# Miniprotein binders against q56419: the designs that were tried, part 111

Target 1, 326 residues: q56419
Amino acid sequence: MEGRTLEEVQEEVFKRHGVLVPKKELEDLAKALEEAGLLLTEKVEARLKEEEEKLKRERPMRLAGLSYPEGEREARAFLEAFRASYPGEGEEARVLLMPHLEPSRVPEVYGAALAALEKTPPPERIYLVGVAHRPLKEKAAALPVPFQTPFGPALPDLPALQALDALLPFELFNTPLAFREEHSLELPLFFLKGRFPEARVLPLLVARRSPELGEALKVVLRDFPGLLVLAVDLSHVGPRFGDTPLTRTLAEEARRRDLGFLERLAEGEPEAALAFLGANPTRIDGVEVVASLLPLLRERKGKVLAHRLDLEAPTLSAVGAGTLVL

## First folded at step 9 (miniprotein)

Design i19
Fold by ESMFold2-Fast, scan of step 9:
Structure i19 (fold): chain B 326 residues (1-326), chain A 108 residues (1-108)
Amino acid sequence: as target 1 above (326 residues)
Amino acid sequence: GDLIERLEELAEEVIRYLKEHGEEELAREIEEQIKDIIEALKSGDTESAIEILTELAETIARVLHRLGAPEELVQEVAILIYDVARALGMSPEQIYEIAKRFARAIER
């Protein structure tokens, strides 16, 4: 029973069915429902514990067959189609910013990321930094297990992860369940694994600003060099995100804010990029990631390869996506 | 007036698509609901007009999704619905609720 008295339940049944149910029968039903609720709670807890134990061994695909094909051949064709959607050559990346929203919504933006990866020497490891869409026990977390992809498992770089953990003032491997359903890692990883099948990965999530993460990563990258990938979406505007319905003016403002943010990052001025957003409120989910990684982004100049504001007319909402190489 | 013209435009877009896809019965039902909105407005019952529009928006979203309507058409219809809502004097908060319900319906 969720906040309903037996008298209220009795009244509702009478109004709907014209029958007065005896109080004892309602009490017996309430006890049965409460017991069923306890059993469901125990089953949920047991299932979560089971999922957490599975995550100690591997992270399975969750979006295969939905956001990308399950089979390796189909996945390869899918990836090449995205590359073909971007007519440019790309640029070599030391740091890559790419989106994590549904790829089919912004194929040319993912295509630009693929073009950059083609110009980039194969890294020994990829530092993949996404956005936590579920609570973390700490400001950031990592999961040190193989992540399944249609191209085979993306193996964790255990020495680099352990080095990172040792430098942080908190336990890095603190919230395994947050990785169970995390598209900000799974979707970019699909493309990264397709292009760099031999690279090991450090799958990292940021929930809140962690300057200590950026400081530690700067040290680890010196000893364990690799490609840094920021998997972030840009402006989130409209009712789906708690804003007013999208207008032409709001869409133009979102595009301007996205590009202003990206261009300042491309100039090697991440503090200026963050300050630029502070003038007008916006929901760029990459803000916490950029704020955490300041030491890795300062004085790195680059280029914005692509930007799109994906319009979702049924909800009068939009999400920005971009590809930036540094 | 402007509001009735927008309601008629919404009716034309949706009914045409439904008829083109063999849904004559649903086309008649939607036409009837739009006429109910117009009658409520003529009687000065704006609250009933808003209630019917909100229910109609969800129905249209579900049907267009079921029929696999092109994204461009879904966008055009959604914008027409929101234009009607604004013309009815609905607040941004009320229109936001319609947008959320429309979004849930097309994801089903």
Scores: ipSAE 0.000, ipTM 0.193, lowest interface PAE 17.2, mean pLDDT 83

Design i2
Amino acid sequence: GDLIERLEELAEEVIRYLKEHGEEELAREIEEQIKDIIEALKSGDTESAIHILTELAETVARLLHRLGAPEELVQKVVILIYDVARALGMSPEQIYEIAKRFARAIER
ESMFold2 (binder alone), alone request of step 9: mean pLDDT 78; pTM 0.714

Design i20
Fold by ESMFold2-Fast, scan of step 9:
Structure i20 (fold): chain B 326 residues (1-326), chain A 108 residues (1-108)
Amino acid sequence: as target 1 above (326 residues)
Amino acid sequence: GDLIERLEELAEEVIRYLKEHGEEELAREIEEQIKDIIEALKSGDTESAIEILTELAETIARVLHRLGAPEELVQWVAILIYDVARALGMSPEQIYEIAKRFARAIER
């Protein structure tokens, strides 16, 4: 019905078909349609509640057999192949920035991340900060359950997550359904769990800048030391992202923009990195993560290990990816 | 109420595991401390309940870790303790302290 009165519907049918439909029949039809809509809504709500309930126990793999192998042996060989794709040596990381786009598109970038992890002593826990691709009830969220991987479940660091929750002005465990299908956590986690099988994980999503998250994480990391991982992609250019079709000039601009951003982070100047993007506008999903984590990134110097702009010829679009250690 | 039910569930989980591993005396001590928390709550002495829970949380974590308890049990105990702490109306600082002490007890 969409806002039309029954009288208007009755009049239109009469005008077009010369038939006067009794108002009671239209009322009965409207009620039946409304009831069908209510029943559909109830079924959708029941399904979402069942899904949410399942997520209280574990987060299953969604990209196994698609982005990485499901079997442990095959997964291990796959991970080693990515490491082999990066010819350089890693650097020890206290903070690691790595991508979350499809690994096969930027194998050298994931290989650089693996090289850094090889030089990093096994952490007790990993703070894995990804980007929400679905709405969150708050600016950030976490899911305190085991995340399945081909290397076994990545177990949550419940005490550290609970400590973080206690310091935040909002409930941290606020949107379980946002984690059901979230590649910004699942894809980096595959590599992190393969390298550090004993590390607990804090799986965190940022939807909007949350300075309170950064302030709380600074406190928590002091008492619950671990590896901080920012799982973010860089420039998003081209029609697939609502922009002009990619040209060689625009691709070169995107590469310089990505590197300018990463190099400023490597100098321990995250505010300068954000300002640089403001002067050189682009869509980088890492902006909200970096803006949230400013207290953890300031005055931390490091090195850009790899950068690639992945070109998607069919859509004349591209996504930037990089590995940065701090 | 719900808080007492959570404390009883915590007692059942921990005591069952300890008894299965020959720690009868420690199981009795922990059971007694949980009963002390329940008695303090029934008498309106929330401050005593908070103090006992804080010490007990670290003790339980340390014992489960020492005995090599399954990760699933350790995680479930952490959840129960956190639920109890929140239900007690503990401050963010007090809850943070419990989480910190629990984490240190289960570190390698």
Scores: ipSAE 0.481, ipTM 0.821, lowest interface PAE 2.7, mean pLDDT 88

Design i21
Fold by ESMFold2-Fast, scan of step 9:
Structure i21 (fold): chain B 326 residues (1-326), chain A 108 residues (1-108)
Amino acid sequence: as target 1 above (326 residues)
Amino acid sequence: GDLIERLEELAEEVIRYLKEHGEEELAREIEEQIKDIIEALKSGDTESAIEILTELAETIARVLHRLGAPEELVQYVAILIYDVARALGMSPEQIYEIAKRFARAIER
């Protein structure tokens, strides 16, 4: 009905169904549909308010029983199986780049991340930076509540979060609902909490590049030292992501693009890594995260431990995943 | 106003916990400091309110740590202190210093 008069609606119904609906009945129907729409909108708003209120106390597990086991014992065995899938040794990390796609699709990449965590001294806190898959009111956001895991709740580092918020030109705690369904935090957190059960966490989401976030984090990390984790996926190619169907050539191009990006980060040259991606940086999940965190990535030498391009044959699509220690 | 309401919430949470743990005298002292903040605000003396809040925040953090308070309570109290600090118009540098002092007090 939007953009059409009641008389136009009446005429169309008559032409298609041979029934002349009295104008009053069409008016009554239009009013009933508008009234139902208003009631639905009111119910949706009330439900969002309830969900937002719950998020003031905790962030519950959403992927338990789906992407990882719900019980602690089963979760521990699951995590150790991922470690076993990577035949190499890790290296100590001050900064860790790891994926956030479904772990079962790239077990050796998560295994490499676990290997790095084994070589890393337990941090007091983890700065976990993921990618916003839902709109944020600002360029970045955080949620200062316990995140539930099979290994117990990952507790927020409130003083460090408040210190970070104080240095930013926007409210850090601006979009609680964006955290309700956010796998870029939940999936890496499962592995991080399993390895560092006592570490507090700063759960951060980036939607758009925020140089002010990187500058503020540089200051906060000096006074609140911890492990910085970039939870980002690499190339997204194929129809599932609005691109051309995957070919062997495009897959090889994506692998070279991912590795070239990671290798430049490993050399401590994040600006060169961003430049290497070329004209369309949006083809890699996490470009906005890296662009935001430049001050924390410059001059840090490291090593690419693993990389895989996960092929989804039914959709002719692929997602790149890697583990990088700095 | 909203600021006074937040100060009253802060008082209620901290004083209840302290009384439950036998710290009656300290609970009375904290209650008096919060009343002093409210009185300073009513008289337009924001500078005094900021000074008292800064001292109070550090005291609360040390006491909660000493008593082994639950993480949930420490988090809620820290949020209330932060809300009050922002409502008082404290500078980013002043709020940062409160956060740093609070972190040192509750360090594991």
Scores: ipSAE 0.258, ipTM 0.695, lowest interface PAE 4.7, mean pLDDT 87

Design i22
Fold by ESMFold2-Fast, scan of step 9:
Structure i22 (fold): chain B 326 residues (1-326), chain A 108 residues (1-108)
Amino acid sequence: as target 1 above (326 residues)
Amino acid sequence: GDLIERLEELAEEVIRYLKEHGEEELAREIEEQIKDIIEALKSGDTESAIEILTELAETIARVLHRLGAPEELVQLVAILIYDVARALGMSPEQIYEIAKRFARAIER
């Protein structure tokens, strides 16, 4: 009824069903539908306002008791188990690429990241760059509040965040609600806070390539040195992602693309890594992050510590995950 | 307690809308699936609850799209589904994938 005249609605019902509905009844129904729509809007707005108000003071844990233990003691034992799952030694990282995939699916990949963090001197701050899984008002965003973890709150580096904001052509703190449910930050942060409890954090999300973010970060990192972490997953293949069922050939192709991408990054050639993927047919979600951070990745050599293509047999689908130190 | 409350809220919103649009049979099917999730949870069968929720989420998305549901209702239903999925112990990537599949079904 909304967006149509009452006379048009009345005429169509009569022609189709042979019933003449009084205009008063149609008016009453239209009003009830409009009021119902307003009530639904108010419910959604109330929930969003509630969440936004919470985010002005802190970012609460969303995945505690699900992806990691809520208690500090249990969380510490959980971290030790992941480290134990990786038999190799780490390498010192100035830049760390790690996954944000559910940790229990690729424990040895997170173990490799922990091994690298063990070889890395404690940074004063961590630049944690994840992938936006919700729309942002701008190409990138940050949330300048404490992020709760089982190891205590990860405190924001307010001076460094404000310095970054000042250099950007857009408001950095533009979409608080995008951070309410963001596993690409929360899961890596669990591991980073467990290893570096004193480090301040710059929690950053990239939705689309932002060269201005990379240029600004290069400047900020000179004055506020720290560890740069790219929290990205690799190939996404199979029916769960809109493709045909996973075959051995497609799995081998996904592994080849993941490793080719990581190896070119390890050679200090991030443009070559992006070019190697072409149209990104296996859907590496870190492409926009790497494209944004080119100035920080060029001519920085390193090593791939781990890679796994995690198979989800019931859906014949797979997701790639890797750990790279630069 | 919160999980069952969210499932009941999801049931209330979806079933009311379906009944108001002449989908009585589908409303009954969805109500029964939600009750099955609640019963599975009460018996500690989280695996069955996750399986039922995953199928239900896509079914709800498709029917809301077919009926041209208001954006506000779609957003509310999505929030409730994600709250339930988190409480069921689904991985963050699985929850994200439910969100993408829900969004694609709503658009198609």
Scores: ipSAE 0.000, ipTM 0.139, lowest interface PAE 21.7, mean pLDDT 83

Design i23
Fold by ESMFold2-Fast, scan of step 9:
Structure i23 (fold): chain B 326 residues (1-326), chain A 108 residues (1-108)
Amino acid sequence: as target 1 above (326 residues)
Amino acid sequence: GDLIERLEELAEEVIRYLKEHGEEELAREIEEQIKDIIEALKSGDTESAIEILTELAETIARVLHRLGAPEELVQKVALLIYDVARALGMSPEQIYEIAKRFARAIER
C-alpha cells in the first residue's frame, strides 16, 4: 500500500481488472499486514535484546574465516605476510592512523602499520578509535567487554574506560548493538592484538564529531598512558558510494585529498587538514574522528609511511587507505 | 543535442577500436544499436533507449575484455557510457547497475 489511499487502490483494481473490491476487504487486508508487521517488530526487538545481553559478556569474532584466519597459527602466518608486504622500516608511534578497509585490498598499508608497531614499545593499553557504521544513541560509544581474536581475547581496560565515562557529558556505554558487527574495530584489532598480545583495549566508536571526547581522552591518556590508534579509511569514490564512475581525474583528486589530509596531520595541523578537505567531496570517513580528537593531534609531528587508492574494478569505485605515525 | 553528440563520441571510440582489430561485423552491430538508441530518443521512447544502452554497455565491456583492450581505453569508454546514461536522466542506482555489469564483464 505504499502511501496510496484505500479508495485509490480500489479504483486502480477496478480499472485494470473490472472488479470492485469492497472497501472492508481492503481494510481487513491492511489490518492483517499491520498486525504481521507488529508481530515481526516484536520478534526483532526480542532478538535484539538477546544479542544485547550476549554483548554484556563478550564481543565474538564476526570476520574470522573471511577477512582473517580463525586459527592462531594461521592468523600469525597471515599477519607476518602483511608485514612482509611492506619493504620499508617503521617509526615509533605515539599515535597511529591505520585503515579498517578489508586488509587483502591494501596489504602494504597494513604492513606499514605493522612496521610502526615493531618500532613501538609495547603499550599497557590501546585506545582504538573507529568509525560507527551503525547509528549510536550518542556521538560516541564504547563496549567494556573482551573482544575475541584468533590470538585470544583483547581485554578491556575497565579503570581507563570508567575514568573516560566519568569525564563525558553522556553515557559512554550507550549502544552495545553497534559493536555487534563493526569492522572498523575488528580488523585493526586483529593486527594490534597480534603484535601486542598483553595490551588491554579501549574500543571506541565515533559517529559524529565530539570535541568533549577529545578533551576527556587528553585527560585520561595522562593518567592511563597508551597507544592511540585512529582506525580510519580515506577517500570513497565511485558509484558504490553514490558518486560518478572512477576516472583518472577523480582518482588523482582522491589521492591528492588523501595525501594532503595526511601530510597536514603529520605537520601537527589537524585543523588545517580538515580545512583542506572543505566539504569533503571524496568522502574521507575519518573526518569525524579527527575533528573529535583535535586536542590529541595538535603540534604532534610525524610521517606518512604508506598510502594507496585501491580500485574496486567490478564497481569502478575506489577506497583510499594510509598509515600515518605521529 | 548534447546527448546525441555523446552517443556519437561513444560510437566513434568503440567502432574505431573494433575496426582496428578486424571486427568489422561487430562494429556494424554496435553502430546499429547506437542508431536504435538515437531513434528511440527521437520518438520519445526513453525507456527503450535506457534498455538498449544497458545491454550495449555490457556487450562493449565483454568485447573490449576479449580483445585485451588497454586500461586507458576501457576507462574512457566507461566514462562515455556513464555520460550518456546521466544525460538520459538515469538515476544513480541505475548508473551503478550499469557500472557493476560493465566491471564484471571486464573482470579477469
Scores: ipSAE 0.000, ipTM 0.153, lowest interface PAE 16.5, mean pLDDT 85

Design i24
Fold by ESMFold2-Fast, scan of step 9:
Structure i24 (fold): chain B 326 residues (1-326), chain A 108 residues (1-108)
Amino acid sequence: as target 1 above (326 residues)
Amino acid sequence: GDLIERLEELAEEVIRYLKEHGEEELAREIEEQIKDIIEALKSGDTESAIEILTELAETIARVLHRLGAPEELVQKVAFLIYDVARALGMSPEQIYEIAKRFARAIER
């Protein structure tokens, strides 16, 4: 009925069925349809409010049995298999860049991250910074609740989160629903919790560049030292991402772009890394994260441990993934 | 038929490029495999045709990548291979496996 008057509807029914429906009956029907639409909207709003309230207590697993095993024993074997997929040794990390795409697609890249974590002393806390895949009310957000994993709950570092919140010009705990389904936190957290079961976590999402977040985090990290983890994927190329189908040249360009970005970060030159991407257009989802965290990345030298461009054959598309230690 | 015509077009494109780059022996090998597919189809052995096509797709991709073939040629050859696979009645899963193997070969 959208875009039709009640009189036009009445005429159409008479023309097709020879029945003149009283205008009041059509008005009553239109009102009932509008009220049903409002009721459905109210029901959706009520359900979202209920889900938001549940997220104030804990964040449940969403990808268990899909991206990683649900049981602790099977999850441990899964981690061991991923570590075994990387033949090299790790390096100690104070900052770790790792992917958040489906682990089975880039096992050696996650294996490299695990190798780095093996060389890293157990941190008291992990600052886990992912990418928001849903809108946030502010440029960044956090959820100060236990995150469930097969290795037990990853507990929030409430003092550090409160300190961070106090330093920001916006409410840090602003969009709980954005955390309900967020693989950029859940997938890295699975690996981090398996390696550092005692570490508390600051689960952070970045939607847009927030220099104030990087400035606040620099202060908080001095007072509450820990491991900084950037959970970001690299190049997104092909039709799935609005680009041309993957070719050999496009794949080579994506690899060169990814490595150029990572190598500049490894030299402690994050502004140069961002400028390099600006000069060589790409769809790296971690750009907003890196741009937000500049004060934490400057003058930190490190090493690229692994890189892979993962192919999505049916769409002739690809996503880059890498492990960088700083 | 149209399917045999597509296989002949695939053969012409690949073999011409290989011969132009001094790969006479490999060109003969690939031509023989394409003829084997055509013979299997004429005898009603679609199963054998599918098996040979799947192996051939990866071999062609690897060779074209090694020789530095133009993107336009690689794309055209991939399109012809997928078109043949569809005409053979291959499942979406089987065609996906061909696409995956082809794409991995051109990446390396």
Scores: ipSAE 0.000, ipTM 0.154, lowest interface PAE 18.8, mean pLDDT 85

Design i25
Fold by ESMFold2-Fast, scan of step 9:
Structure i25 (fold): chain B 326 residues (1-326), chain A 108 residues (1-108)
Amino acid sequence: as target 1 above (326 residues)
Amino acid sequence: GDLIERLEELAEEVIRYLKEHGEEELAREIEEQIKDIIEALKSGDTESAIEILTELAETIARVLHRLGAPEELVQKVAMLIYDVARALGMSPEQIYEIAKRFARAIER
């Protein structure tokens, strides 16, 4: 009721229902609705502040018991099962691209990532770059607190995070609430912490292209060496994502788009990978991450270890997932 | 928050841990360095305050590492040091240098 008078509301009710509501009752109702709206807004704001304060201390598990087991022993067995689902050998990774969608839907793709980590020497720290599924105040953000996992807390690399913050033209620790329910960090972190339990983590989210982030990370990685992980999903097609129902032809186009993108990244040509997507770059959620990290991806050759297009029959939709080592 | 309050919180955390581990002399030395930072700030000598903080950060990191301090305490202390550095108006380059020195001191 923004811009409507009580008289207009009274007329509308009379026209639709043939009932003339007394003006005082409409005034009382409008006041009650306004007071309820203000109370609800204040209650929501108080709740958000409370949750933001909790995130200053730690980031609790949100998907334990749903996407992965809560108990350490069950979590270890789960991890081993995913590794076993990939029949190939891994390759050492300096940069790893892996998915962040529900692991049980693409076990072979996560298995390929585990195979790569198996061939990779334990890093002192992991630069984990995910995709923001909530708005950020800036182009990118980080949360400098322990992230809980079934394997124990993944501890933040505070010196490296502070070094990164110092080099950026914006405040890095700008949107704590964006990390409260962020599967693009939580799901890859489960696998990374299971494989490298002693590694510290830089949990980073990208919402929009930030070339400054890539330039700063290149400097920080020199002084604070570590494994760079891009946690990104590929094509998002079908009605679940606001697109037309998936056909065999559209599924083949999605697979071609995903593989063409990954193969160009594997050739050390990230600009060519972005250009290959053409008019449909927004159908791959990793675009903003890759575009931000160009300085770290150029002239670095590697290999696509796995790719799957996960079909969700009930919604006639699909999400692409891949594992790439550079 | 207030800069003095952050310095006092930093002192309380570090000194409590040191005294609990029999390092009373070192606890006194760290108390004196924090007092020196406060005195430099009161006299308008921000440059000296920054220099003392940078040295203090490295000293605290080495001591906590030597005593095998819990990672949770190391993380909390590092955060307090960075908060103090920002409140002092330290440049990005100066904060970056503190971060590097702290990291080197806590690594074996």
Scores: ipSAE 0.000, ipTM 0.518, lowest interface PAE 10.8, mean pLDDT 86

